VHH binders against EKC/KEOPS complex subunit cgi121 (cgi121). Designs and how they scored, part 22

Target 1, 174 residues: EKC/KEOPS complex subunit cgi121 (cgi121), of Schizosaccharomyces pombe (q9p7j3)
Amino acid sequence: MILPLFPETQVHVFVYENVSNCAAIHEQLISQNPIYDYAFLDAATILYKKQVYSAIIRALEDRRDEQMKTKTIHSEVILSLSPKTEISSAFRQFSMTKKSKNIVVVKIDSKLTEEEEFERLDKLVEGNRVEFSDEELQKLIDFKVLKKNYKLDPSTLENPLASILSSIALRGYS
Below, E stands for the ipSAE of ESMFold2; O stands for the ipSAE of OpenDDE; V2 stands for 0.75 times the mean of E and O plus 0.25 times the DockQ between their complexes.

## First folded at step 6 (VHH)

Design jc32 (from ja10 with D106T; framework vhh_5j56_2)
Fold by ESMFold2-Fast, scan of step 6:
Structure jc32 (fold): chain B 174 residues (1-174), chain A 128 residues (1-128)
Amino acid sequence: as target 1 above (174 residues)
Amino acid sequence: QVQLVESGGGLVQPGGSLRLSCVASGFTFSGSDYYAIGWFRQAPGKEREGLSSISSSGYGSTSYSDSVKGRFTISRDNAKNTVYLQMNSLKPEDTAVYYCAAGYRTSYFTSPGQYNYWGQGTQVTVSS
């Protein structure tokens, strides 16, 4: 995928359902194994493709402006999903956990093609690949988690896209 | 309520060794997927930097910063609810206040912002 503000940046997003080895993946992430250098998100927190892309754009803007608050571009994507700037809160709210069953995986600056990244990730993730689409994401979302993470009231929960994107964009302010 | 207490700091000559201890109360190392214990240091006039972390819920889940990799080793004793930092081949540049911290660690090496609970710090001075 090509981002309008970052046309030279390679971005791949993958969705896996029914993942059985989240505890093993989590262990590798805690050990900071470079093979696992991706943003691993709990799919229960992601409702729209635009939500993921907005967080990616925000992270790339922070990197461009030398204002990253975390150590890697992938961790900056996780932070950028959060409506608040507290790093520990963002990771708790959006990162894959040992108990996750469905995940969204983001790779930035890959020198591999999307197909080559799939081959690599299929060796790391024991689950079923599905299309990165709003339809597939909406099968995996947990609306209670979404409401809590973005502090949505009942009126906005019926059409939350604008509120979610606004929350991500507001992190752009000083 | 989480409390962390550091000990083991002091004066040591270049090339020497020290072992720092961090005793945790208010939670146990075997009980949480969300907690990690990390070691940080801060020298006068510098930002607080992360050195090493260990997961509360997994054996072999450790990370090290490049500045201490190969010289420092983090370990835990769950029965004593204690995390250790073994510091070898100490250099004058290692002079700092060393902090133990507890917080959430779900991916990547920890940033200070991921830690919610901090100890009081223990001074390490490396000089002749």
Scores: ipSAE 0.000, ipTM 0.296, lowest interface PAE 11.0, mean pLDDT 81

Design jc33 (from ja10 with D106L; framework vhh_5j56_2)
Fold by ESMFold2-Fast, scan of step 6:
Structure jc33 (fold): chain B 174 residues (1-174), chain A 128 residues (1-128)
Amino acid sequence: as target 1 above (174 residues)
Amino acid sequence: QVQLVESGGGLVQPGGSLRLSCVASGFTFSGSDYYAIGWFRQAPGKEREGLSSISSSGYGSTSYSDSVKGRFTISRDNAKNTVYLQMNSLKPEDTAVYYCAAGYRLSYFTSPGQYNYWGQGTQVTVSS
């Protein structure tokens, strides 16, 4: 995928359900294995495609402006999902854990085609690929987690998209 | 924000030992998988070399470069928010400024450019 504001940046997003090897993936991430250079998100935290794209755009803006708080663009995507600039809390809120069952995987600056990335990821992730769509994401979301992460009240839960996107875009400003 | 402070460097004879300490502030190492602490060194006229890394997991998440494997041991004390590098059987070619650095779990210990936070460095000199 090509983003309008970043046309030279290659972006791929993948969704896996019923993943059985999250603990093994997590160990590879903390061991700094280069083949796992992706943003691995817990799908329980993601409600909309626009939520993921907003975080990607914010991370790319921070890289462009030399304002990244983390050293990799993939870590910056995870941070950018959080309403706060606190790195540890952002990773606790949004990144995959050993107990995760459904994940969203983001790759930025890939030199591979989308199909080549699928081939690579299918060897790393023991789960079922599903379409990156609002419909599929809404089957995987945990609304209690979403409410906690974005501090949503019951009235906001009726229309959460605007609040989520504002939280991502205005992080650190208001 | 995040800061790292190294200590324990100095002059040592070939075959001797030193223990370097890296104290972290601005984040908690205890129970967190978000940070990896790496040890790097740089000798005059050479690139910064990755030596070892440790994450907060505690499940076999240490790495070592071939140049120090078997001689150096990385460890952590979560209660003190401190990472150690125990250096044994030191050689003259180990002479360098030693740095600790904090990166996130996607940072590679062979890639100094991927670390966000760096200490000021501590000089280790191995000579007679």
Scores: ipSAE 0.000, ipTM 0.151, lowest interface PAE 15.6, mean pLDDT 81

Design jc35 (from ja10 with D106Y; framework vhh_5j56_2)
Fold by ESMFold2-Fast, scan of step 6:
Structure jc35 (fold): chain B 174 residues (1-174), chain A 128 residues (1-128)
Amino acid sequence: as target 1 above (174 residues)
Amino acid sequence: QVQLVESGGGLVQPGGSLRLSCVASGFTFSGSDYYAIGWFRQAPGKEREGLSSISSSGYGSTSYSDSVKGRFTISRDNAKNTVYLQMNSLKPEDTAVYYCAAGYRYSYFTSPGQYNYWGQGTQVTVSS
């Protein structure tokens, strides 16, 4: 995907369901193994493609403006999903855990094609690839987790897209 | 309790070198809890500035601010639970109180507010 504001930045997003090796992946992530330099998200926290793209755009804006709070663009994507700026809270809310079963994986600045990244990721992730689409994401979401992370009430939970996007875009301005 | 203690500061002439040490207690660099360890400084009347960070993980990745890149080197000794800052080609502008700090494993040196554990600081004065 090409982002209009960042046309030179290559972005790939992958979705895996029924992942059996999340504990092993998590150990590599917390040790910061460079082979695992991706944003590994718990799919239970992601409802829309636009939610992921909004976080990517915010992270790229922070990198452009030399305002990143985390070491990598991928950790900045995870931070950018959170309504708050606190790093440890954002990772607890959105990053995959040892108990995760379905994951969303983001790669920024890859020199590889999307298919080459799939080949690399398929060696790291023991699960089934599915399309990155709103339809597939809606099968994997946990609405209790979403409600808690974005502090949604019952009325906004019926159509949460605008509230989620505002939380990501306006983080720190309220 | 997590604690950090700095040492190695002092008076040095321009062009000289110092090595600062930061001894950590309450966690280990060979353990399963990983931290971001950063070096920061603060000169009188100025904001606290981040200089460098290192991961306590086995991969030992390092980062530096442009103001010190090429002159300062961060390293760790897991057996001594210590992080070092080797400071070369010191300038009068490097005069400050130097702090080490520990924060969440993904924290970067640009964000002092993300570091929860701080040492007391050690004074570095670069003067002729």
Scores: ipSAE 0.462, ipTM 0.751, lowest interface PAE 2.6, mean pLDDT 88

Design jc36 (from ja10 with S107T; framework vhh_5j56_2)
Fold by ESMFold2-Fast, scan of step 6:
Structure jc36 (fold): chain B 174 residues (1-174), chain A 128 residues (1-128)
Amino acid sequence: as target 1 above (174 residues)
Amino acid sequence: QVQLVESGGGLVQPGGSLRLSCVASGFTFSGSDYYAIGWFRQAPGKEREGLSSISSSGYGSTSYSDSVKGRFTISRDNAKNTVYLQMNSLKPEDTAVYYCAAGYRDTYFTSPGQYNYWGQGTQVTVSS
């Protein structure tokens, strides 16, 4: 999709369920294999499309302002999902692990079309692609993980969107 | 428990060279390790400045600040669990205490606050 504040930035987001090769993918991510230069998120941590877009916007703002804390824009997206500015905590909270089953994959600055990126990812990810939609994400979320990551009270957990977006926007200020 | 120890500092004249060493314990540079190693410096009355970083990954990646690019080279010896900073063409403005630090694998040298483990530092003085 096209972001209004970054209209020339190519952004692709893919969702895979029932991924059988997360351990192999995780090994490549730890090794920093450049073929795997994407943000690989655990779908258990993502409830809304707006959550992902807000993190992408924050990462792009940090790059524009020369304030990135991580080596790549994709790592900056993972950091930007966290309400705290601690890189290791953000990766433990949001990045896919070898035990993940469902993943959200973000690509920024691709020179490929969405279909070409999909064909590349299909070679790397052994799972079933589903639509990037709130409906599909809500089937994959783990509310215990969400509550822990954003420090939500039970009362806010029933309607957490505003709290999540505020946490992302106010990262480092709250 | 991560620990870092620097060595190799000293007094050198302008145009000279020094090699700093950073020995790590409590983790290894190979395998599934999550660490990036960075070199930083701090001169009296100045903020701590990031200079260079190297990842523990097998695909290896190095990065340099513009102030040292072309003069300094970062490298690692995984068998000795050591990171080096080779400093060539030293200038008086390179005078500072030099630190190595360890952070999560994707941490960049521009973010000293993101490095969780720090060595004690080694003094480098460039003077005639």
Scores: ipSAE 0.435, ipTM 0.717, lowest interface PAE 2.4, mean pLDDT 87

Design jc37 (from ja10 with S107A; framework vhh_5j56_2)
Fold by ESMFold2-Fast, scan of step 6:
Structure jc37 (fold): chain B 174 residues (1-174), chain A 128 residues (1-128)
Amino acid sequence: as target 1 above (174 residues)
Amino acid sequence: QVQLVESGGGLVQPGGSLRLSCVASGFTFSGSDYYAIGWFRQAPGKEREGLSSISSSGYGSTSYSDSVKGRFTISRDNAKNTVYLQMNSLKPEDTAVYYCAAGYRDAYFTSPGQYNYWGQGTQVTVSS
């Protein structure tokens, strides 16, 4: 997928359901094993493709402007999903945990083709790959988690998407 | 409670070397507590500048600012729960108070606001 403002940046997004080895993956992420240099997100926190792309664009803007707060572009994606600029909160809210069952995996600046990246990830993740689409994401979302993470009013008359995208785009500017 | 203590500062002549130490207590580098450990400095009249960071994780990745890359080396000794900053080819412009800080995993040295625990600082003076 080609992103506005970053047409030469390679972006791959993968979705896995019914993942049985999240505890093992989490251990590798905590040890910062370079083989696992991806953004591993809990699918319970992602409702729309645009939500993920907005966070990617924000992370790429911060890298371009030399304003990254984290060591890697992938950690910056996780931070960028959060309405706050605090790293520990963002990871607690959006990152995969030992108890996650469905995950969204983001790779930026891959030296591999998309097909090679799929093959590599399929060896790391013990689960069923599904299409990265709004339809599939809506089967995996936890609305209670989403409302808590973005502090959504249960009675709001606005589309959740607009509120979520605004939170991602405007964090740290107010 | 997390605490960091710096040592090793002092007076050196231009071209000299110095090794700073940062001893951590209240958490371990090889345990279940995972932190980014950074070195920062602040000269009179300037903002606090990030210099280098190292993760407490098993793979221990390191990063450096352009101003010190090739001259300074960050390392850790997990058995002593200590992070070091080896400073070579020191210049008068390296004169500053040097701070050790701990932040959440993956905190980058360009963002001192992401570091929650700070040492007291140690003075480094480079002059003839």
Scores: ipSAE 0.308, ipTM 0.650, lowest interface PAE 3.4, mean pLDDT 86

Design jc38 (from ja10 with S107V; framework vhh_5j56_2)
Fold by ESMFold2-Fast, scan of step 6:
Structure jc38 (fold): chain B 174 residues (1-174), chain A 128 residues (1-128)
Amino acid sequence: as target 1 above (174 residues)
Amino acid sequence: QVQLVESGGGLVQPGGSLRLSCVASGFTFSGSDYYAIGWFRQAPGKEREGLSSISSSGYGSTSYSDSVKGRFTISRDNAKNTVYLQMNSLKPEDTAVYYCAAGYRDVYFTSPGQYNYWGQGTQVTVSS
């Protein structure tokens, strides 16, 4: 993927359903194994491609402006999904857990092609890859989780996109 | 309840060494707790400055600010639930109150506002 504001930055996003080894992946993430340097998100929290792109753009802006609050660009993506700037809350809200079943994986600054990253991730993730599309994401979302994370009321749930994107863009400045 | 207690501060001559200790209670480095420990300092009239960080994980690399790289070393003893800051080649400008702080595992010492738990501090004075 090419981002207009960051055309030199390589970005790859992968979606896996029916992942059977989330507990093992989570242990590697907790140990901070550098092989797992990706943003591993719970797909229950992601409704739109634009939601992920907005978080990536915000993380890249924070890196450009030397305002990152986390150690890695991938952790900054997870933080950027949250309407609040508190790191622990963002990870509890959006990061995969050992009980996750479907995940979204983001890689930034890869020196590998999308195909090569897929081959690498396929060795780490025991699940079925699906297309990164709004259609596939909408099959994996948990609307109770989405409502809680973005503080959506029933009227906003009918068309939550603008509210979600506004929350990400105005994170810490609202 | 998470608590951090610093010790090891004192008066030292320029060029000397001190080792600071930070004992944690309410969480463990060997457990499932997801904490990173940072060392900070604050001199009178100055902002709190991040110096170094270490994560609870075995893969967690250590990080240092440019002002202390090569002189200070952060380490941990999981059995004692303690993080250390070994300070060598101390200079008068290192005089400050030194704090340890705990935050979520991916927090970085450039963001002191993201650390949730702080020790009371230990005074280090470098003077001839």
Scores: ipSAE 0.382, ipTM 0.679, lowest interface PAE 3.0, mean pLDDT 86

Design jc39 (from ja10 with Y108W; framework vhh_5j56_2; at its last look DockQ between E and O 0.54; V2 from the best seeds 0.00; counts 0 for: pae E 8.4 > 2, unsure alone 61.9 < 65)
Fold by OpenDDE, look of step 7:
Structure jc39 (fold): chain B 174 residues (1-174), chain A 128 residues (1-128)
Amino acid sequence: as target 1 above (174 residues)
Amino acid sequence: QVQLVESGGGLVQPGGSLRLSCVASGFTFSGSDYYAIGWFRQAPGKEREGLSSISSSGYGSTSYSDSVKGRFTISRDNAKNTVYLQMNSLKPEDTAVYYCAAGYRDSWFTSPGQYNYWGQGTQVTVSS
């Protein structure tokens, strides 16, 4: 897909459930294998599509403004998901772990179509692709983790999206 | 708790060499914790400057600032949980307190604020 504010940047987002090789993927990420040049998110931490898009946009803005805090745009996406400014915290909160079961995978600056990218990614991820939708994400979310990550309370749970987006947008402005 | 301890600093003549060591505790380079270890320096009256970083795991990706590229080399010894900074062709301008710091593997060495743990520093003086 193309983001209106970044027409020259093609973005793809995929969701996998029941992934059996997260540990192996994690090792490749740690090793900085360029074949794994994606943002691998723990689906347990993602509730909305707009949450992911907001983080992507934030990351792209950071790149545009030469304000990236991380080495890669994909890492910046992970950072951008967090209300915290620390990279380590953000990755701990949102990045796929060895124990992850369901993941959201983001590709930025793709030169491939969505289908082509999927074919490539499908060779790396051993799981079932599901639709990138709020409905599917809702099935995979861990609300306890979500509440913790964004410090959601009963007042903000009525509209968690607004709180999440605010947290992403205002990170570093408190 | 993560702790970093620098050593190896001292007085050296221009053109000389030093090797700094950064011993990390509280996490392991080859374990479940994966960090980037960065070297920084701060000269009197100047801001802290990032010099180099190395990933604690994987391929050991390294980065260097332009100011030290070709002269300094960062390396690691996982068995000793130590990161080294080999400094060659030292110049008077290299005089500073040198710090090692630990951050997540994808941290920029140019972004000291992203490093969570810092050593106490070791003085390096380059003078005739």
Scores: ipSAE 0.230, ipTM 0.648, lowest interface PAE 1.8, mean pLDDT 91
Fold by ESMFold2, look of step 7:
Structure jc39 (fold): chain B 174 residues (1-174), chain A 128 residues (1-128)
Amino acid sequence: as target 1 above (174 residues)
Amino acid sequence: QVQLVESGGGLVQPGGSLRLSCVASGFTFSGSDYYAIGWFRQAPGKEREGLSSISSSGYGSTSYSDSVKGRFTISRDNAKNTVYLQMNSLKPEDTAVYYCAAGYRDSWFTSPGQYNYWGQGTQVTVSS
């Protein structure tokens, strides 16, 4: 996929359910193994495709503007999902953990087609690929986690998307 | 308690070299999943400037600001729990207090607010 504002940047997003090796992947992420240079997100924290795209766009804008806070574009995506500015908090809230069951995986600056990137990623992830769609994401979300991460209250329950996207856009001003 | 102690500063002529050391105690640099070590400096009347960083990962990846790239080299010795900054081709504008700092493992050196632990600093003066 090509984002209009970033025409030279190829992005792929994958969703896996029933992942059995999150602990092994997490260890590789901690060691910063370059083979695992993706953003691994806990699907329990992701309700909408737009949530992921907004974080990707925010990270790419910060890279373009030389305002990145993290070392890699993939870690910047994880930070960009958070309404807070602290890197460690963003990772605790949104990153895949050893206990995760379902994940969303983002690759930015891919030099591969979607199917080629999937073939590479499928060697790393022991789980079942599902479509990156709002329908599939809604089956995997934990609304208690979502509410806590974005501080949703009764006034935002009728339109949580707008509140979530505002939190991403306004980070640093709240 | 986490402590960082810098050493190796001093007076040096333009074009000269110094090697700074940052010894960590209260945590182990190798195997930590929460730490990157960064080198920073602060000249009088200026903001702290990030210079370089090295991650806690087993791959030990390094990064440099454009102002020091090619002149400064960061490295680590896991057995001594120590990070080094080799500074070559020193210029008068490199005169500053140099700090090492530790922060979350993906912290970028341009973001000093992401670093939780700071050393006391060591003075580097480049003057003929």
Scores: ipSAE 0.011, ipTM 0.469, lowest interface PAE 8.4, mean pLDDT 85
Fold by ESMFold2-Fast, scan of step 6:
Structure jc39 (fold): chain B 174 residues (1-174), chain A 128 residues (1-128)
Amino acid sequence: as target 1 above (174 residues)
Amino acid sequence: QVQLVESGGGLVQPGGSLRLSCVASGFTFSGSDYYAIGWFRQAPGKEREGLSSISSSGYGSTSYSDSVKGRFTISRDNAKNTVYLQMNSLKPEDTAVYYCAAGYRDSWFTSPGQYNYWGQGTQVTVSS
């Protein structure tokens, strides 16, 4: 996808269900293995494509403005999903864990095509690739996790998109 | 429980070198730890400036501010639970109290607010 404010930035988003090797992937992420330089998100936390894009846009804005709080653009995406500004909290809330079953993987500034990244990730992730679409994401979301992460009340939970996007955009400002 | 102690500061002539040490207790620099160590400095009347960071990961990723890149080198000794800052080609402008700090693994050194634990600092003075 082409982001209106960052048309020259290459962004690829991948969704995997029924992943059996999350513990092995997590070990590589802890080690900061360069091969795993992606944002690995728990799909239980992602309801909409717009949620992911909003976090990507926020991360790219922070990079443009020299305001990144994390070492990599991919870690900044994870931070940007959180309504809070603390890195450890954001990773606890949104990052893939050893116990994750479905994941969303974001790659920014790839020198590879989307198909080449798919081939690389398919070797790293033992799961079934599905389309990055609202329909597929809604099959993988955990509404209890979503409610907790964004502090949604029952009235907001009926249509959470605006609240989620506002939380991402206004993180750290008010 | 987490504590950091800096040492190695002192008086040095312009163009000289110093090596600072930061000894950590309460956590370890193994590949499974979620900590990163950053080096910061603060001169009188100035805000705290980030200089460099190193992850506790097995790959030991490092980062540097433009003001020290090429002159300063960060490294770690996991067996001694120590992070070093090798400072070469020191300038009078490098005069400051130097701090090490521990934050979450992916904390950027330019974000002191993301570092939860701070050492007491060690004075570095560069003068003739």
Scores: ipSAE 0.500, ipTM 0.770, lowest interface PAE 2.1, mean pLDDT 87
ESMFold2 (binder alone), look of step 7: mean pLDDT 78; pTM 0.811

Design jc4 (from ja10 with T28S G31S; framework vhh_5j56_2)
Fold by ESMFold2-Fast, scan of step 6:
Structure jc4 (fold): chain B 174 residues (1-174), chain A 128 residues (1-128)
Amino acid sequence: as target 1 above (174 residues)
Amino acid sequence: QVQLVESGGGLVQPGGSLRLSCVASGFSFSSSDYYAIGWFRQAPGKEREGLSSISSSGYGSTSYSDSVKGRFTISRDNAKNTVYLQMNSLKPEDTAVYYCAAGYRDSYFTSPGQYNYWGQGTQVTVSS
């Protein structure tokens, strides 16, 4: 994918369901193994493609403006999903855990093609790759988790897209 | 409870060296809990400045501010649950109270507000 505001930045997003080795992946993430330099998100927290893209754009804007709060662009994506600016809260809310079952994986600045990155990730993730689409994401979302993370009330929960995107764009602003 | 205790500060002449130690308790570098350790300093009348960070486990990478890169080295001893800051080629402008701090994983030293636990500080004075 090519982002109009960041045309030289390669972005790949992958979705895996029924992942059986989340505990092993989580251990590698905690140790900061550079082979695992991706944003590993719990799919229970992601409802729309636009949600992920908005977080990526915000992270890239923060890197451009020399305002990153985290060590890597991938950690900045995780932070950017949160309506709050606290790293610990964002990771607790959005990053995969050892008990995760379905994950969304973001790679920024890859020197590999999407197909090559898929082959690399397929060796790290023991699960079934599915299409990065709103249809597939909506099969994996946990609405209780989504409601808690974005402070959604019953009226916004039925059509939450605008509220979610606003929360990502305005974090630390209101 | 996460607690950090600094030591190793003191008076040193320009061009000299000091090694600061930060002993962590309430978490272990071998633990599944993960913390980033950063070194910060604050001189009188100035804002707190981030200097360096290290991850507490695994493939832990090190990072340095431009003002200390090449002169300061951060390291860890997992057996002693201790993080060190080796300070070489000290200059008068390095005079400050030095703090170690623990933040959540991937906390960067440029963001002191992201660090939740702070040591009490140790004074470093560089003068002749």
Scores: ipSAE 0.419, ipTM 0.694, lowest interface PAE 2.5, mean pLDDT 86

Design jc40 (from ja10 with F109L; framework vhh_5j56_2)
Fold by ESMFold2-Fast, scan of step 6:
Structure jc40 (fold): chain B 174 residues (1-174), chain A 128 residues (1-128)
Amino acid sequence: as target 1 above (174 residues)
Amino acid sequence: QVQLVESGGGLVQPGGSLRLSCVASGFTFSGSDYYAIGWFRQAPGKEREGLSSISSSGYGSTSYSDSVKGRFTISRDNAKNTVYLQMNSLKPEDTAVYYCAAGYRDSYLTSPGQYNYWGQGTQVTVSS
């Protein structure tokens, strides 16, 4: 994907369901294995494509403005999903865990084509690729997790898009 | 829960050395989540300054602020769940309370607010 305000930044987003090796992936992530330099999100936390894009745009804006709170762009994406600017909290809320079943994987600054990234990730992730679409994400979301992460009340939970996007855009101000 | 206890501070003459220790509980360096241990200091009337950090992970690395590169060395002993700060060639301007903190490993040393767990601090005084 090419973002209008960041046309030279290569962005790819992948969705995997029924992943059987999350514990092995998590071990590689905590060890900082450079092969796993992606943002690995728990799909239980992602309801919309716009949610992911908003976090990516915020992270890229913070990098452009020399205001990143984390040392890597992929950690900045995970932080940017959170309504707060506390890194450890953001990782607890949105990052995949050993118990995750479905994941969303974001790659920024890829030097590979989308097809080449697919081939690389398919070797790392033991699961089924699905389309990055609102329809597929809605099959994987956990509304209890979403409500907790964005502090949604019952009225906003019925139509949460605007609230989620506002939380991401106003990160650190609320 | 994560707890950190510092020790090893004291009075030392300029040019001397001290080794600080930070004992962690509530997580282990082996098999720990995304943590790094950082050393910070704060002198009276000054902001808290990050000095060095070390990751508990197998691919993890050390980092140092420019003010201490070449003089201070961070290390860990996983069996003792302890992080050390070896301080050499100490100067009067190194006088401060030294803190051990645990935070997410990708947190900057320039962002002490991103470290969730803090020790109580240990006083280091460099004076003749």
Scores: ipSAE 0.317, ipTM 0.643, lowest interface PAE 3.1, mean pLDDT 86

